VHH binders against q88v07. Designs and how they scored, part 11

Target 1, 377 residues: q88v07
Amino acid sequence: MAQSIVEAPIRVDTSRKIIHVDMDAFYASIEEREHPAYKTQPLVIAHDPRQTGGRGVVTTANYVARQFGVHSAMPAAKALELCPTAVFKTPNFPLYREVSAQIHRIFHEYTEMIEPIAFDEAYLDVTTNKKHIHSAVELAHRLQQEIWHQTHLTCSTGISYNKFIAKLASDYRKPAGVTIVLPQDAEPFLLREPIEKFRGVGKKTVPKMHDLGIKTGQDLYAQSELDLIKQFGKLGYILYRRVRGSDDRPVEYLRERKSIGKERTFGPFLQSTTEVNTHLKAIAKLVAASMQSHQRHGKTLVLKLRYGDFVTITKRRTFGEFIPNDAALFEQYAEEIFEEVVDDHFNSGIRLLGITLTGLAPLAFENLTLPLYPNDN

## First folded at step 21 (VHH)

Design j5
Fold by OpenDDE, fold request of step 23:
Structure j5 (fold): chain B 377 residues (1-377), chain A 128 residues (1-128)
Amino acid sequence: as target 1 above (377 residues)
Amino acid sequence: DVQLVESGGGLVQPGGSLRLSCVASGFTFSSYAMGWVRQAPGKGLEWVSDISRSGYTYYADSVKGRFAISRDNAKNTLYLQMNRLKPEDTAVYYCATGLVREYVEDSGTTELYYFDHAGQGTQVTVSS
């Protein structure tokens, strides 16, 4: 039973500006972008259960499919039952990863304080940011616009003073929404939320909470800290604070990137050195742009190529000093490496090229920003 | 079309075991190295293990001695036996083809560089 106990006030830090970015139906949206016909069809990103003996789980679904009750983590077979006309698309994670990477590059233009949750989700601490945008709301809008401009995908954002609330907020106005929870509105906002939306409340916890009459933030708020700790341990301790708007967790930086690179796959395999060089040039430009965006330089350039016969070569070239962040140099070195490693397997063509920089360090000087080229992957 | 279907995930207590399976179709399974990668909440894709066409096995340091990868070419199936599971093993596990990994000197770890295809994944949760 919820007991209203007057306890010591919880300290709440409201000084930060946190944005939770959630790409709208990310994988499905990518597929719709690639195949616009999917936009009017119930699209389920999953292996077709009819081809897998009923096995599989829904990664995500477009909004059309969601109208039938299809949701993430649902068995694919169940999705088919709910929506017999559903189009099942096998996940293309290489593509999704690439798009995610592109989005993250955009994030990095605004802040280095990025905590990815998934390919389609991230926290951004924009209390201070590279664009010197004071308004987190303005920043969020710009971010959405930039993402749309570059990827033709939409995202929803939650804006608040901590990660917990920002994440909850991002779910309110999908798709392409911006939800702001100010400090003064945090507690009321949290009180109305179902307990299932509270991070940390898992499948085992929900039934127990419900049994205790804890179904909403309001119910949770009414619990004493001691009772919550007794019932849920550390989670109880945390939830007592979360429902009161307290989340002191920082946006955790990814560890320093170990590498920055770009790869391209080719439908028609490349059959000539000229073609290879053309694509290496394009890849090099993208890598240089990425390096610039991340304000990094590297000591090692890695060329990866995969032949039509699936033989893969990865060759590293390490320099005694940092490689200037110059696309022309990246291209040159990549071409040189290619000439050194290419062999008779080239007769089968090349299906993949990649340039990656490793041995990264912060860039101490400003380099020229190279224009971005369309991703023709 | 290449298809990879993972199964066997679930919720287990620390110290428990799970066996993941991946059924492959749409390509000559026996002709390709196969592997497992995982993605934990808030983290990127992590290489877990791979097995060569001839059956040589490789493991990330984090799972070495606890996980065992195997394959049955006759069944087009890849396996991952996970023993002594830890909370830090909590992740979505993906079966993948065309894995490329690289030793990163700076971190002293082998990291996933690339893969061609992956399944939709299976959730593994290790929690008390």
Scores: ipSAE 0.000, ipTM 0.199, lowest interface PAE 12.8, mean pLDDT 88
Fold by ESMFold2, look of step 21:
Structure j5 (fold): chain B 377 residues (1-377), chain A 128 residues (1-128)
Amino acid sequence: as target 1 above (377 residues)
Amino acid sequence: DVQLVESGGGLVQPGGSLRLSCVASGFTFSSYAMGWVRQAPGKGLEWVSDISRSGYTYYADSVKGRFAISRDNAKNTLYLQMNRLKPEDTAVYYCATGLVREYVEDSGTTELYYFDHAGQGTQVTVSS
């Protein structure tokens, strides 16, 4: 099986209003609230390296400690070297979880479209909201004020039309910041960012990026999609879109899977039914394995095809019983649907095929769900 | 009330091992799938592993071959054996039930999107 590359214009959906909320130095701020004397001291939330023989990592540090260069994930011993007068406080995770739950209760007053990322961090989709607030900036300010009122903690917010940019924006002005990146501002904002700010470009990838002369979003933008895919695979495909301001990922507030599928694009385009069936066989194997790995079965099989002239057909077939997770059966049904829907647009070839299962349910004989916590976990 | 209590965390050098335990009460443990999720400093929640009521096991790519999930229904206890630990395994580990994970993202990874209950967590720190 081979995935072919077709260059197409990037569509950027700017219709959404996404807020990323990031609590300012969360663990440290809670400890400062509980013991106000910490506010004027360098405070590091970690096991004390003097008591661990130099082991341990910083979970977070207050802003006084950050002025000495202390940051999260840093070795605690290095934090002590940078700031010998720092107070080390062992994390109180039960308290931090309780405060997080309180903050999430506030989020729910504005929207149900909440994706928790961490105890101190969430995405909110506020394209529509429960308080009918037109301005996402005004909504972000109200969230900050309500969080302060109820918890005496500050947060920083980033606002944009997608999750990627909103996340970056929330880091732009801290603490207690509100930063908006409008669609027209997105490109200059992204092009200036260091490459390590791009999700997926971590410690192992940064040196390779730098060796290729990619140090900023501008350098990344200049790369062809093909070159990025050759060098970085799927990450290259994603980064090409991210640096162009495209991120269609929804705020994931739903906790159930609705479909499992796989699709492929082709260049050169498929020009015969034999070629189509060969690739449907390969795709069916991947989907069947994925269905079995997730311990799901589905009642509906969906074929998606796109012709070389960009006409797209999606056709589904719903069965009275769950479809067995059998690659040959998925292939058979997909081939039957293809024969049913194929028309004269096939003269332009097939640029994309996909198979998706929907109408999912667990394979388990007994499915029990425990009650939710009183608030979002 | 449903109660999940994690234990067995601690400070460990890279390459070391830890065994986490989770004692469950307030529900029929043997009827439920159970799992582990974790949260590294400054990062989001990450699915680690789960085990069906019948004993099928599933692992995140980052821990395959190093971690082993198991359960003892007679003791209402879930376990996570963690071997060849790395600094990137540093996190608070939570015992959870009612997990829903998504495999359909084209990245080939699975993400945690839902759980009904989780414990208070146990800290695992791997440093050198």
Scores: ipSAE 0.000, ipTM 0.172, lowest interface PAE 17.5, mean pLDDT 82

## First folded at step 22 (VHH)

Design f3
Fold by OpenDDE, fold request of step 23:
Structure f3 (fold): chain B 377 residues (1-377), chain A 128 residues (1-128)
Amino acid sequence: as target 1 above (377 residues)
Amino acid sequence: DVQLVESGGGLVQPGGSLRLSCVASGFTFSSYAMGWVRQAPGKGLEWVSDISRSGRTYYADSVKGRFAISRDNAKNTLYLQMNRLKPEDTAVYYCATGLWRTYVEDSGTTELYYFDHAGQGTQVTVSS
């Protein structure tokens, strides 16, 4: 009887309710709202290449233009070639910003846990929310209705237990779609997705993945973690977990640096605890200054050290409260962690020390509008 | 080019023993700490053991008292003696250098995060 080796799955936190909101063809939709005649025409949001000497990039296009193959980040001249009857509209960013701000205000009615990605995209953690709506699906529907009522624009939503899956889900049914991926449905949902849809897989990574026979989530799932790390480094580590439904990233209400840290490499290597402490003090000072300059405080301090024989150790300490931006405290905690983790590898010396703060939050709450961020594709 | 070649894996019954070897080339072996990591079916990479330049040995809790890591610098070879093998030891075992270990507070465990180089691995299967 082949004892079925119980494959211990990666631990997956399914406790959260995450909604990814994506406005449907946002800039184009706004233009169509302002000029209804555009609804029946291929509309491209870009400077007209005929007026700019062939220069320009497509910001977005309406669904009519997309049928001709026009897409974001395409050269405007190419869009014209694909769709000679296209109407080019110069972007009106002040208007788009205003509409984005309006949408952001609607989000705030439901939750303060908002992570803006772009003018037209945001993550919402609605595990707990201001309206005490238990069903994330109901909340998403209400949100879509409210957005339509106030702006006459549609959005698509993805609902799941983490950011990664929620974002994938929102792209599944457009326009005005609602896609729900429950924990039990996560695996089959992820396995059928093309690798191009996985966050972190950019244009440069796709060819390499295809060369390796990785075209879908199924293909990715079949890879060993080691092989993925060998081929893609840290990204491989992440993707191994993502395809298995694991994403522990919180919804960050301010697109803040996830971490602030400093590290130093030494040559010659440090050989004494005294030297280590001296340099930890210096690093702590730099980190404190950086934290202050960014007006952030953190809950977790991470010490990183690399020995001369290339063994690397990282240890994290999370505190119940935010750590004051004090260099002396950072130094103290780093030294304490060092004492806990140091071992006989120290005989080879230390080649690198680093202090990093994570779990960052603003020192002061500022109500920010939805910013425009480059698509990390 | 850094090369690591593992050998010694195979099928063994519970309670049995295996000895893994790793031959290193393309770098100064004696200047690096070396270690073993493994990946069981459906699981992530797990740190097993490492040995310092000076010969100090470290082990994961799951293998302490059963496994012994050693090195022969003259032969550029790393060894892992595995005794009292269990079905849960079934995995592909990799020789690695530049190991990055991370302490995870929530679990109270040390986990592998990164390595610089690893071999192709050798399969160890423990089954009745």
Scores: ipSAE 0.015, ipTM 0.287, lowest interface PAE 8.1, mean pLDDT 87
Fold by ESMFold2, fold request of step 23:
Structure f3 (fold): chain B 377 residues (1-377), chain A 128 residues (1-128)
Amino acid sequence: as target 1 above (377 residues)
Amino acid sequence: DVQLVESGGGLVQPGGSLRLSCVASGFTFSSYAMGWVRQAPGKGLEWVSDISRSGRTYYADSVKGRFAISRDNAKNTLYLQMNRLKPEDTAVYYCATGLWRTYVEDSGTTELYYFDHAGQGTQVTVSS
């Protein structure tokens, strides 16, 4: 009875200050820094296709090479065809990682709420920051200046109240841009964007969008939520909200690379709470062992169940602290969530149960309280 | 192909009644939970009511006591009796199956509702 279903309104939260930082032509810029002659040559960061038998993919290219039509993700052999005089430089990933780490140390001077996306890309939540800088625009300028000072590299930044708009804004002016999209400007900004700019709309999805007459954010905005869900499933649900300026995703500063979970299907279906708890106990043991063997802990526990009549329920619970990797604790939380969400659909039996940990981070060292030496000495 | 065909919508005065019907085909109706959702112009989907395959009923707080969901498994038909209608009940009403309930708040304070299949909808307009 207490498990009432709450309406899920489309709400636009504009209280946050999010910066997206995107390093300009990162790998190529590092190589130009190390060898300035590259600045006037077409430079392609890829394994040389003449040495690989035509294999390989361009990671990035400098601006000279881009004038010949070379771009990232292009076959290296095609890049050679377009620009036969190009210098091919094998990626020096150790160097790029070191420079990325240097840039991240700069980020940490301003905030601990940093979500790395790649070596060259990150989100920062600067709603509150360590330097007490009120203006996110001022903070973005300071970041760009400090990065240039320490690394001699440029970056482009986008600023808005959520990750989606900040990411789009960072592309508005490159290189070395700072672009802010205020809440009042969000809708005009989003409605003008080509659908290709919306995350999740890629090469396989664009033709389907075009067949439906959806080419811009304006066209997307005009679609009903139901139609988008019918055509695109979860992506449709997301896009309906994104084009309306809604994105509640937090900056994920605890490195959550993946979830760890286990689920089971049942035939015959589970018919009693006792059967459910027995299987939740078994699943919890598997998840706890997996978390420990991967040396991870997580802040969020998710229960998934599916009834025999195909109603599926998921419920997550996020904690302020990392959950200990304790099977009994995982079982306890899963059983509590089950009791919160279970209803008379259980008369159809349970065909699937699952427990998943998300919000993952590496385990940290614990403080030791033992004497420095054994009591023998 | 799963088909869900709603009917029974229309214009009604505040305080009036309507009965919505949904005829289902292309799946074993008696094996599935069924539901009603609605969407006012420019708003998101709002869950209205569910009924389990055994007949247990669930209602949103906004309609509890005024709406009654029922099913006739022999006729593959889902019903929604809507009484004491208010202007805020104005929406397109969809019948749905393959129901998903997702709680997005860690405390259970919010819920997302979606489905695998829905009908074309029927318009209900409540105005003086």
Scores: ipSAE 0.005, ipTM 0.467, lowest interface PAE 9.6, mean pLDDT 84
Fold by ESMFold2, fold request of step 23:
Structure f3 (fold): chain B 377 residues (1-377), chain A 128 residues (1-128)
Amino acid sequence: as target 1 above (377 residues)
Amino acid sequence: DVQLVESGGGLVQPGGSLRLSCVASGFTFSSYAMGWVRQAPGKGLEWVSDISRSGRTYYADSVKGRFAISRDNAKNTLYLQMNRLKPEDTAVYYCATGLWRTYVEDSGTTELYYFDHAGQGTQVTVSS
């Protein structure tokens, strides 16, 4: 009565060396570098909600402010409520962009295979590298040291044979961590991770996973591929492979950014900020729906306006995290940018407004969800 | 069809002056902001100046105080008076409309300029 249990292995390509670099509390760390007194104060990088009428969102908070529960993408008014003593510093994006560019020049000394995710985050494929360094761990240490030397900022790195594991590894020890997950260590590493750490398993998916008894990578691993596909569709197919250490996605160093946007032209030109904001609200709703329909989210929001005299202004704002596909948030950002760029050409009226999301990536792998705003509202 | 015809370029010594003209046709000139852009040898386009339909003027820092943009809506003509010319002003100068300004997110300064329509340009050479 012999019994034999055989699983067909998924083929896993372990030939690559991938580093994920994540700058530690990037905007806040830059501000602390410029004004060291901030290191002992709760610092929130956002427009002060007392000056914006309670509007705005947190871009970054330093580690002191995080102890009060302040986090990125939180409403600035909520951050003030959680930490009334917080210092609010308006983002100095020109400075942050300069520092990010400096860091990217360092990356280019080691490889041209760089996929930027945000100002503070990138994947590097260092399977081969310009310095002929055989150890990816040594390369990661050199990157950290060079970044520290040139900028006095720290970063955390994760190293593995694919993007998924490298990203998870970079989160393992912060700040200033270097974490490697070798092929032989991948399975034990992945099996112990909470399912929330798996890309595509977010706050909407976690309850369904928990209801099915899936709380860790071990629980996920135990599921059959067919069961995961039945419950989660394409996400299930992907998760089955991810928990087994398979992720063949290349580092996208030549990928052009795609965009999703909507613009409107106005026969009678818009003559007031109130009219502008009314139409930005409508456009934001259309863009949010389009982003969700295409299963994309983006890190950069672009406002376009054209005056009656045919002068066109565009301005983009890049965020550290993907912007939620929320029409109210898109409207808020667009209105803020409008206030920053509008000038006396407004006397000619506004003939065109547009909102565009760029820096796009696929949404976390979830089942199809309903629109964020019901059609009849 | 939209036509923009530049003239008035030439060779001039450093410190000299030139006046560029641009005659427009095929659109309602008085309804458009107009501008000058230039392209130095081997370089990309650089914004020089623009003027709103009401006559408000804007200048790049590199030419502010030396160049003066003006328009004559009755003659459908745009002008650029260039004084105290420097070798770095050497470029093909284009009259343009349908102007675009793209800003760095938070500074209000332009990262690039482009346009819907431009002429074929007029060469300005500033040399000893």
Scores: ipSAE 0.012, ipTM 0.501, lowest interface PAE 8.2, mean pLDDT 83

